# Ledger of designs, part 135: VH-VL binders against o27280

Target 1, 266 residues: o27280
Amino acid sequence: MDSMNVPEVLEIKRIVEESESVKTFIFSWDFRREVRPGQFVMVWDFRDEKPMSVSLIDPVRSEIGISIRRVGEFTDRVHGLSEGDLLGIRGPYGRGFELMGRDILLVGGGIGMAPLAALADEATARGMRVDALVAARTADELLFLDRLEAAGVNISTCTDDGSCGFKGFAHERLLTLEENHDMAAVCGPEPMMFQVMRILDERDVPAQLSLERYMKCAVGICGQCCLDDTGFRVCAEGPVFWSQELSRVREFGRYRRDPAGRRVPW

## First folded at step 7 (VH-VL)

Design e4 (framework fv_azirkitug)
Fold by ESMFold2-Fast, scan of step 7:
Structure e4 (fold): chain C 266 residues (1-266), chain A 121 residues (1-121), chain B 107 residues (1-107)
Amino acid sequence: as target 1 above (266 residues)
Amino acid sequence: EVQLVESGGGLVQPGGSLKLSCAASGFTFRTYAMYWVRQASGKGLEWVADIRSKSNNYATYYADAVKGRFTISRDDSKNMVYLQMNSLKTEDTAVYYCVKEDYFGYYFDYWGQGTLVTVSS
Amino acid sequence: ETVVTQSPATLSLSPGERATLSCRASQSVGSYLHWFQQKPGQAPRLLIHDASNRATRVPARFSGSGSGTDFTLTISSLEPEDFATYFCQQYDSFPLTFGQGTKLEIK
């Protein structure tokens, strides 16, 4: 069951092109190691290892999917791979999302829709009503719209430039949506998540937020995953946190870390 | 809403050629594999050909019955998929459907209305 | 190639009755078996994907079951609009293959 920290070399079974900069890589998976929405794996290209959220969980087909945005040398190399090529996968790790109630709001920004897409699948399978607010800078950067629509999710979009849906930021769009959700799940840039969390708190909607950007070590043995005020280790105690837990963290939504580990305002 | 609109069907003599077109809208066309499926009058469905997306190198696959005679192609800038049919036989007489796969490529979720190809003297 | 066989070829029933349609694959296809409804003059419409998952906007009276080589489509209580031809398709191996269809007609 537990403590399997050695990467398995898995074959890329299928690749889905989500956008110009995002691909989903699908692997056969042995579900004797259970995977939950909100958990992540370490992806190893035989040079570097990076944490990636699980975006597809399909125990019927014995498959998982991992969505990767092309942002640097590692992800550029992975994007150059084809069906049949090999990657090392270690995990899963982290605390997954918890579902409760009859209806859920998903709020995703950019690649943050990846773990929320897996959650949407589980929520719809449980018979929950799912509303998703999908946010991006431009229309061509909105992710998983076709997948969410196919799952029966009620979709609202917003783009910073107004090229699709509401013109503005996720929290501005959220103010125009109905207030009657039993819970919410949020994943995206921290400033977006902070503003969304404040609105949900005013509406008494319990929210879970995913802090994937801080994951540097999958097993929690590294202190750099620690949040300033709470002592949380994102990779061990996260990446998913309830909004009440994050309301006590001075760093959340206000600061990021530079390569030297120093706090820098957003 | 997803729409697939076929065109280019008609009556042709054995040994002739036709080019079918399919205009797609309502989804991110460039990221999906596209399929042609045919159906002879009162008969079952038969997969003819498919073309994969750019991420799978635009790979093409054909049913044995049409290999060497039919060519599938796509133009992502126009949201079009095509089927060039050469050396047509009477057995190719069928309604030809343009078909889209689902988001993960596990099943066919949307079909066009079809275009009739009749190969007869 | 995986051969898919449907039975019966024709099923004659009255509105309100239960319909059970069978699909058999010549080798295991796991759960990669889908059901389509086709009305005269129309394109096929997806009903059930991956053996048991009802497609969007498909009424609850339609259900699918089975795995491996034996699959069933059930319509719990027939409505007049349900009289059509039903096709199953395996999506496990290439070439993709369909059953020959079951025509559901009014008795």
Scores: ipSAE 0.007, ipTM 0.593, lowest interface PAE 8.4, mean pLDDT 85

Design e40 (framework fv_azirkitug)
Fold by ESMFold2-Fast, scan of step 7:
Structure e40 (fold): chain C 266 residues (1-266), chain A 121 residues (1-121), chain B 107 residues (1-107)
Amino acid sequence: as target 1 above (266 residues)
Amino acid sequence: EVQLVESGGGLVQPGGSLKLSCAASGFTFRTYAMYWVRQASGKGLEWVARIRSKTNNYATYYADAVKGRFTISRDDSKNMVYLQMNSLKTEDTAVYYCVKEDYFGYYFDYWGQGTLVTVSS
Amino acid sequence: ETVVTQSPATLSLSPGERATLSCRASQSVGSYLHWFQQKPGQAPRLLIHDASNRATRVPARFSGSGSGTDFTLTISSLEPEDFATYFCQQYDSFPLTFGQGTKLEIK
């Protein structure tokens, strides 16, 4: 392994359907190249490549999994693939999550549960107590509940429409949960993460948050990954950041930048 | 709690037909491959059929002993798996189990209680 | 097809004794070898998956080891409820195949 920047062509061993819009693609992986929860890879379908978070890390089976939501042309093509088909994988890239203490809270929204599922596996393997707040618009969009339950995770759910668990948003559900945690990890829509971060800061719970937008910077294409005030680049310094780092960024949770660099509200 | 409940077993004459049903609950049924495994009295376990999820185009696989005679199918709207058995032979006499794969599809994690199929004159 | 062979066919022991059951595959199955317990009149129950991982709610006295072609199921100290038939199964290749079973009977 001379370079992580050259895609390795890997065969899809297994496809797990997580929901109508999300699939997990499982590949054999040579763990001479380490992978940690919170890191991402570039997935190449021989036309385009996109950054995808690693959602399964299994050194015993020598496998990794990548969960992909169907949201456009690239992901539509990838979702059309079958076991035995080939994809290019490059990486891993980025800073992963760090675990500390004995008790961890995971807060995930939609596909944001993907990197948190991998983190849950590592935390439970270390003997940590894991509580997960899983949020989505509807019950059908809640991800990894069966997997988290099998891992021994204590699960709370919330849906915008009330079809499963608490009716409301993740931060509203979090306010009703009274629990002391050594740390938290958060991944999901940026407005959700901002509200959750504020509550965790008030409770003096250190949190790591994953900013997965603009990960194209992993291949040296920067600018769009730069955050206001601090000069952070998600691909170079992230995608995982401590809450104290993000609290200094004016745009976090309030607006984003389009390809031209213009501020666009969420 | 995962539950698999088989039904439809019974006594049938050689050359006859029988349809087994399996009602599943306690997991997201539509995403898992489902299996039928049989066991003749005093004998070992024998895999019979597999049906994959929609993600794998409902692909079906059969043991050589039943290929062409048995058809596995599923109805995801009802959380049901079926095994249509045609041209039954005395050697098909067995307890038939409905079996679920684990989350990643690498082993059998839950079995139903089984339904007895007896093929005799 | 991959043939899976168990030995011994029958093992006669008393409660409190250690039981060691063997399973051999005709070709390498990596770690994709699983163990099931079956009591008379009941469905098989998963004990060990992927050679050495204990299934949920399975007592600590059950352990599995091995890789490739040679696998072992060990019960460190037999309880009365452990007297049953044990099957190993490979999940590496189709058709899926099971061993013929080892009947663990009380002496």
Scores: ipSAE 0.423, ipTM 0.728, lowest interface PAE 3.6, mean pLDDT 87

Design e41 (framework fv_azirkitug)
Fold by ESMFold2-Fast, scan of step 7:
Structure e41 (fold): chain C 266 residues (1-266), chain A 121 residues (1-121), chain B 107 residues (1-107)
Amino acid sequence: as target 1 above (266 residues)
Amino acid sequence: EVQLVESGGGLVQPGGSLKLSCAASGFTFRTYAMYWVRQASGKGLEWVARIRSKYNNYATYYADAVKGRFTISRDDSKNMVYLQMNSLKTEDTAVYYCVKEDYFGYYFDYWGQGTLVTVSS
Amino acid sequence: ETVVTQSPATLSLSPGERATLSCRASQSVGSYLHWFQQKPGQAPRLLIHDASNRATRVPARFSGSGSGTDFTLTISSLEPEDFATYFCQQYDSFPLTFGQGTKLEIK
């Protein structure tokens, strides 16, 4: 809709400090403009605009939350803002997650837990049993554990360095978890998602995976938003894809493209 | 399981000092603002002090009734929050509760059992 | 400062009856009003947050309603353990303020 493409200037109502590098910015939102877990918005600081996944959807309080990791100039500026400051928000954009069945598995790595936290809220509100595998390099990078626990989610953790939970990678931890899930949702680094997808495929668990790397062209035709073999555009067809769609894409889990469009191995 | 355990309460004379401690467990302590709330016998609840996390530069806030006399502090390595009370007055007599905010910082979700502070001669 | 006022000060009822407790704010607090239950000798326990959301492990008989300046806590059918003091709190502006409490006592 045309109104979705016009940025609203919104006041930062609250800031939640998730970690040393991640903050969640909370804004009042008009829910006549629906937003679903897995969708993203464009965040405008009046200089640059970047896509960010929606991490909180609260129609009771009429609020949305956007979790942002500090990784560059734009995010450094946004992290420097305070409650009461203004940001432009436009959207939502993209295809969100679909929930099915009664028993759902969430597998998140780092900031990839952000859209999954919103999905967990919806799944638990619908009475589903939710298991979450939260993965990070270190304990300090595990996100949303307290929030997930408060929602009634069954949590498993793993860290590469063993500082919290299982010592190892998400796919190694997944091999030790129950196989009784009707669906899975996965978001995180592509190498992690690729390995997790393979295990879920073997278990015949339908999985949805969120690809956030090419969301910089939220609306429009852009080569940077395309996957090599299929021509999938993340902002138009994604960011959420079914595992069977991604299994046909040579790019997924094997290489990425830099800002110049060149192939870079993972 | 979230737990908050206060200690350090007791009887002190007017003008005296007392330091309260609160041991926290069951949540990621370092990321939450922590509060002290007091309640005089048979009376309502009164907010006393707030300390924000390291990510908010340990900013502190005090109720007007205690400004300049009380100091809130924390030690994230020990999951402890403290309330140093100086120049105590008889009207400071109350049960003091250590209180945690919810994940989003919108309400108080967990309270300690409280510790009694009596200021009298 | 936003002043929060509760009524009645004391409510005497029997088990099985419906209880209705009121809380009024001196200015609009939106939906940022919370209810706490306190039993003698115990710390307050969160009951309802954001006017109408029941806290974890709080029985379904408790419900909250209202927005702006007028709020209500309802207990549909009183159980013996519900006879306690109930406090409302606004979290819209600092300083944070509480009502003086409504004491629910057995008739």
Scores: ipSAE 0.298, ipTM 0.687, lowest interface PAE 5.0, mean pLDDT 87

Design e42 (framework fv_azirkitug)
Fold by ESMFold2-Fast, scan of step 7:
Structure e42 (fold): chain C 266 residues (1-266), chain A 121 residues (1-121), chain B 107 residues (1-107)
Amino acid sequence: as target 1 above (266 residues)
Amino acid sequence: EVQLVESGGGLVQPGGSLKLSCAASGFTFRTYAMYWVRQASGKGLEWVARIRSKSYNYATYYADAVKGRFTISRDDSKNMVYLQMNSLKTEDTAVYYCVKEDYFGYYFDYWGQGTLVTVSS
Amino acid sequence: ETVVTQSPATLSLSPGERATLSCRASQSVGSYLHWFQQKPGQAPRLLIHDASNRATRVPARFSGSGSGTDFTLTISSLEPEDFATYFCQQYDSFPLTFGQGTKLEIK
């Protein structure tokens, strides 16, 4: 039995407050268990487990970071913890991002910027040019701007309400950017990702997109996990997919399913 | 661009008080610990005080040389950090720098231009 | 407290030469040792963090090495603008402490 399937109790080494609703928890990590950007871990507070994307991978310091948005009872309890407190960590799980070429575009919406921040670190360490489009509803919800700037990333911002940067959605901002990239990585709300993917496909830029809503499938929580029309298993393939794979899926970016299995528009 | 602008320095007599201010811009101020570091003329650098973010309950730390006399504070709504200096001594004469930690809190990445404090006579 | 000692106090060299500056900690600081450059009348500027990582916009001629108690800052080929005072700092334990500085001056 792999040690990744058993939670390891780790001490919270430090906490970074990313926003009013988002914190990054940093832990010492044994890199004999390889972690790649785009992978996730199961976080256990000794009552419940939730999947969380890895947002920091630092083998020099032997640390990982996990960014958590406060959205419910579990995350409220975790946000109440302090440096020195304990959490169970199981993983890593899932398919990570692949890097290729000399320059990459990152497009992140809200907490979707978390796995992309880890990817930015790897891309800059490889000597790639990194451009990031960071999108949120309001300025207060833009994440990792200082971290990305410190890493040498070229940053563009947009907010739905115009409180910071371009006023509008990520895909609208992307249309005003005429730069070509060898590849792109996208993570955020599915409607945003769908629109961004469409523009990147038109520009012939290969893109990888992270479907965070399917992360729990990778650990066997659901009996069968598949995307409509293709029948392929997200738990075997995800959460990161190439745009070519997602372009064949009617469900992606267009509708979701309620508990009864009915199609519901986003 | 990150900027840290100190003010409030000047000449003061031994036993006097002075309040330094630091105006921060170009980063998410409220999430970072802020520091004061001083340097006497022709001498080395000496850490003075640290204040942590709200997530660490604004915890404060002081060098032994200033503990009980200096108070570091912050106003996140104004992006300001302060250093209240009481019972000043001639050995407190120095340029005082407002300093920002890096994103993870492991090193100093940006320094202000400094403000001169002279305690004389 | 951890005492940090730099050597030499002053280093006299010519442009084009290699400079090697040493920093020693009284106890292990792991890799939590940083290097700063200071020119007269200016604030210190970060050069190297965590023993060996160049800060943003720092030229490739600057490099750092070492771990534990012994650290080195190397400038492979001196430029005229490199003649300044260099400080090392440990960030392993509080109180944070700096070396006394090495003044690099033109020969």
Scores: ipSAE 0.013, ipTM 0.581, lowest interface PAE 8.2, mean pLDDT 86

Design e43 (framework fv_azirkitug)
Fold by ESMFold2-Fast, scan of step 7:
Structure e43 (fold): chain C 266 residues (1-266), chain A 121 residues (1-121), chain B 107 residues (1-107)
Amino acid sequence: as target 1 above (266 residues)
Amino acid sequence: EVQLVESGGGLVQPGGSLKLSCAASGFTFRTYAMYWVRQASGKGLEWVARIRSKSHNYATYYADAVKGRFTISRDDSKNMVYLQMNSLKTEDTAVYYCVKEDYFGYYFDYWGQGTLVTVSS
Amino acid sequence: ETVVTQSPATLSLSPGERATLSCRASQSVGSYLHWFQQKPGQAPRLLIHDASNRATRVPARFSGSGSGTDFTLTISSLEPEDFATYFCQQYDSFPLTFGQGTKLEIK
């Protein structure tokens, strides 16, 4: 499994600034190794590696994009890189989103909109109607609005502070939307996803949710990326789960695991 | 809806100066590279200048024909891009278009309607 | 610099006919070649990007093909509004360069 387990050193072809804290790094990719929306890669700066969701999948240009939020030492270093610089990419890993039906609702919070942007591209290419609810704390943290609009996506926004769109949380905005969809895909803070899932379950809309959690080893040597009760491992069996699967998990929406594997509340 | 509106064109004598402006709306202006492209009457299109976003340190690039004479700049607080043209020559006579690149920076997706610059005595 | 050459300079056809326009680059530009339509008195409008992808709201009768140095724009059945000048542009290397244009005129 050299092509999946050993980092391939790739040149940063393009950098797109999504916001003050988020950049998308674009690389040439050999699509003999398939990648699907909802999967992630390990990004290696030759000092440390971190999991990042794939936010752009373009087989016509032979490119992938990885969106990275600046939150710590690793991401600060990566944000300091320029076009032409090199990064190690290992993967893809995890199971991606599945598309079904004629219309889909995307619900994204903050950087969680990144894997959903890739999914939006695939859904629109298949001729599906795409509605996106994009949520963030403030207007400046709403991501991919221009990209989604260019793709023909119907966009609703909400911000916690009311600086753009509906004032409130994603699940509160969702309650004011009267539409039914054949499926939904959700990615963002786990408490947001839990509330959104409950509403979609009541509406009989099957939903897929993407869990981004701490992980040490993408090849399954450690059990840190594990959900209570079910034994689901985000890096091996996720990060995308159907809402029915998550209904069996006591951990979802209530607590997570820190780098030591200890349960901590949200 | 993306909109680009150029202004500042007109008649100027050889050796003179002119400053073009472009007002942008309908997209997150601050994050995009902006371009100027010109077209002489009955002729083809010619790229003139490029300015990148603040995250790329406002890096500027020029066609050889205008290097040293033209300066591209931007004001993100006003959603404006400018082209300062100095030492104008008769061969600079053209319609000047303000142009936006696509989301990923690989092609031109929107053009303004252009502003005519005529350099003659 | 990469020189881009279009042929023919002028193409005279009737509505309902098929139009085939050629664009050649002096060196490989991969798939980073784009097609624009320009009507008299108007700015250019994007038709095809990255050799073969139709831009938003561009009718299905427009298609692009090719890679490397040789590219083609095809209009399967001409409508009256299609009679315009068409430009190709490479976006592989700086300076960015355009073809001289092909004028499609009604017979």
Scores: ipSAE 0.397, ipTM 0.731, lowest interface PAE 4.1, mean pLDDT 87

Design e44 (framework fv_azirkitug)
Fold by ESMFold2-Fast, scan of step 7:
Structure e44 (fold): chain C 266 residues (1-266), chain A 121 residues (1-121), chain B 107 residues (1-107)
Amino acid sequence: as target 1 above (266 residues)
Amino acid sequence: EVQLVESGGGLVQPGGSLKLSCAASGFTFRTYAMYWVRQASGKGLEWVARIRSKSNYYATYYADAVKGRFTISRDDSKNMVYLQMNSLKTEDTAVYYCVKEDYFGYYFDYWGQGTLVTVSS
Amino acid sequence: ETVVTQSPATLSLSPGERATLSCRASQSVGSYLHWFQQKPGQAPRLLIHDASNRATRVPARFSGSGSGTDFTLTISSLEPEDFATYFCQQYDSFPLTFGQGTKLEIK
C-alpha cells in the first residue's frame, strides 16, 4: 500500500510549548518521503484524525514538527500527551509553497505562523531576505518570534490590543510598511488574509495564501471548495493558493458555508 | 537581546552550601530547558544539571558527580533558574554558567557570564 | 560516557594563517557535535552546531566538518579576535561531554 495513505505510529520525541494554547510536537521522519513547507499531515490519536500543518522540516536531524492549537476535544487530548507517547502520522499532503525571487514577505496570524515558520527556514537556507509580519490578538499569542529571530528573519509584530509592537491588525501594519517584495506568503484567519491579499495585489506582489479549510480537498475529501460556484477548478488542490486563484473564489474572505451549504458571513 | 545573569557564587568551606541564581531575559523563558555547566580553574567544561520545561513536567537530570548533592529548580513567573549546592567538595570549585538550549533543545545557544564558586578552607 | 578529545592542546599561529582544530569522540555521535569559542574572561559562544552549521552572526571564515567520531573546525584566515580557546561538545547522549579545549595563541 501507498505509505502516504497508511498512518505510521511515531513516538513524540520532543514537545515545545509555543504558548498557553499551542504546542509543537517533534517526530523522527524518514525524508525518503519529501515534505515541503505549506504541506500538512493527518494526525491520528487512535480515535480521530485531523489535518495539521507541518511547522518544522529538518532533514539534517531527520525530524518534522507539527504545531497544534488547543481548540476542541481532539486537540485537547493531544495536548495531554507527553514525550514518549505515540501518534499516528499520515502524509504529507497538499500543495506546498513555491519560492521565487530574492526576498519574501511572510504575514502570519496566530497559528498561521506555523507553516510560515517552516517556509522561513527554507527561504533563509536559499539565501533569500525574509521579512515577517507576525500578528496576534495579544503578545502572549505571538508565535515563533524566538525561532524566526534565530533564523535571521526581520520581524515586525502587531497585536490587536497593542501589547506588543504595532497596535492594530496585520493589514493595518502592512499599510505602514513601504518595502516591496518579490513575493509574499500569508497564513492566518481568513478575513485577515483577504485584507492582506488586497494590499499585496495593489502593490503587484504575487502572494500565496494557505487556507486550512481546503486541506480536506487535498486528501480527496471534498469540503467547501467543491461547493464554490465561481469558476474554481474541480481538480484544484489546497491548502496553498496563489492570490490570482483566490480572486476568482467568491467566498474567500466574505462568507463560509454551514453543513447545509448555506452562506454565513465571516 | 538574550541575557542570562548568574549570582550567588563565593568562597565556601568544604561541606558547606551555596545557592546559585540565574536571571533570564530576552526570550520566552518558560518554553526552554535550562542548564548549569561548570568550568574548573583552567579550561575544562562539565555539564552539571538540566531542568526541562512545563510540557516535560519540569524533569531534572544531574551529572553523576553532583547527583544527590545539587538540586536544580526554576520559577517561570520570575524567569529564574536556580542551583542549590549542598555538601560542597574542593572538586566543585569552578565558574558556574547558566546555559540556554536552542529553540528545539539540541544545542546550547546562549551562556551567562558565569559566577565563581571556590570551595576551600 | 562518550569521551571527547581535542587536538592539539595549543596551536600557535599568526594572523592571516589557516587554523585546523580536531575533535574525536570515543564512540559515534552522528553529527551531534558542536563548537564553541571562549575568549579570556568571557563565557563560551556558539560557533558551529550539528558538525557543519554555522551559528547566526558567526563569520564565514569559520567552518565545521565531520561525522561519526572525527570532526574538524577550520578558520580559513585568522583575524586578531580569533585567538581564543575552542571547545567541542557532543550532544548525542547523556551525560553531555566536552573536549578539553584547543588554545589558539599568537606566535
Scores: ipSAE 0.254, ipTM 0.687, lowest interface PAE 5.2, mean pLDDT 87

Design e45 (framework fv_azirkitug)
Fold by ESMFold2-Fast, scan of step 7:
Structure e45 (fold): chain C 266 residues (1-266), chain A 121 residues (1-121), chain B 107 residues (1-107)
Amino acid sequence: as target 1 above (266 residues)
Amino acid sequence: EVQLVESGGGLVQPGGSLKLSCAASGFTFRTYAMYWVRQASGKGLEWVARIRSSSNRYATYYADAVKGRFTISRDDSKNMVYLQMNSLKTEDTAVYYCVKEDYFGYYFDYWGQGTLVTVSS
Amino acid sequence: ETVVTQSPATLSLSPGERATLSCRASQSVGSYLHWFQQKPGQAPRLLIHDASNRATRVPARFSGSGSGTDFTLTISSLEPEDFATYFCQQYDSFPLTFGQGTKLEIK
């Protein structure tokens, strides 16, 4: 009934290899369906569908990009596709990031840099100064560094093993950065986001955090989309939340839910 | 600070061979397609060869003028691109540039300094 | 193959004047046309990509326009460092092809 809920079969125009485990799939897109950084789409391989963040939004070329990490049967199949192959896309869904001020901080961990890369493009196009803290376990898992540099972003890196940049975690690196920002956007592993949020809250920097949790639905029709204490539905009210909203959620940073809805510690 | 540094050019007689090398730094080399483009003195630019990344199975493409004579290859462990040139002709005389595509693969964003190949008797 | 033709071959102007350079493709290339500047003894430098997008750190006086088969590079007010050869390139189809260049020289 709603044209946004009907999958459109799109040809893979280009594939960019971001890392050993991450690829970005680029499609022509009709921007009569508006897309904002922080939103996601449902990707359908004609067997299963999964939510994926939009990592490229280019109205000039009429293209979107979707970055996918290889973590299971669905993503393994999608990684086996080539340019010219077809995928079903429906959406976009969810609440996107809001830009404010002139100086912003992006903090991304692993694949969490995907929605932040799209946000960086929009922020720099608006003439904002963008600082990005890009975190990963190893240098080979740092994502979008070349793209961020090309956009004019000021980049800091950290790796758990010290193979690139600061040796340590994102929140440890953030503690060594003294500059204030008008806002921050954060996306990555939930424990990382929780620690980063607390530092930003102490610095009185308003932050938006994107929750890329496992979901069974795109529009909040199932219990897996709900957060514990507040009843927020990630796919309907998120995936982007302000830090003040997330500080009220005991679930955030402490446990997640499996496909059956059971609590699993991070 | 992307850098592409070509080497291996020189003077060769018609029918000879040369292998050009390109050392890349300042970007995640393995994820980008790499190109060779040449330019004869006072003339225009001519695309020569392309090699894609591992995600595209290292597919290679050649201009008709060099098909069967030139081979492009890469060594991702060393951040190197190569151009093996066989059966060289006087019309192959040119400055050869190692060229990188942009992040999305839509245009050339960085060029090396070039290396001169002169094919003459 | 798509043939790309530039005009004029040589353009003689003075600093402060406006330069307009033309590039035509033998068949549609959409917006996949790029402009490069080349100074004597140097490699080409990207100026404009995808018909109208200025590359990083390229001065605002450079602008591009057009789509399909007809494209224009404009320099609104020439500076001494702008006197160079300019090449256009289509990136729509293989083989990739370049124009023969327009040499911008001081009058």
Scores: ipSAE 0.243, ipTM 0.678, lowest interface PAE 5.5, mean pLDDT 87

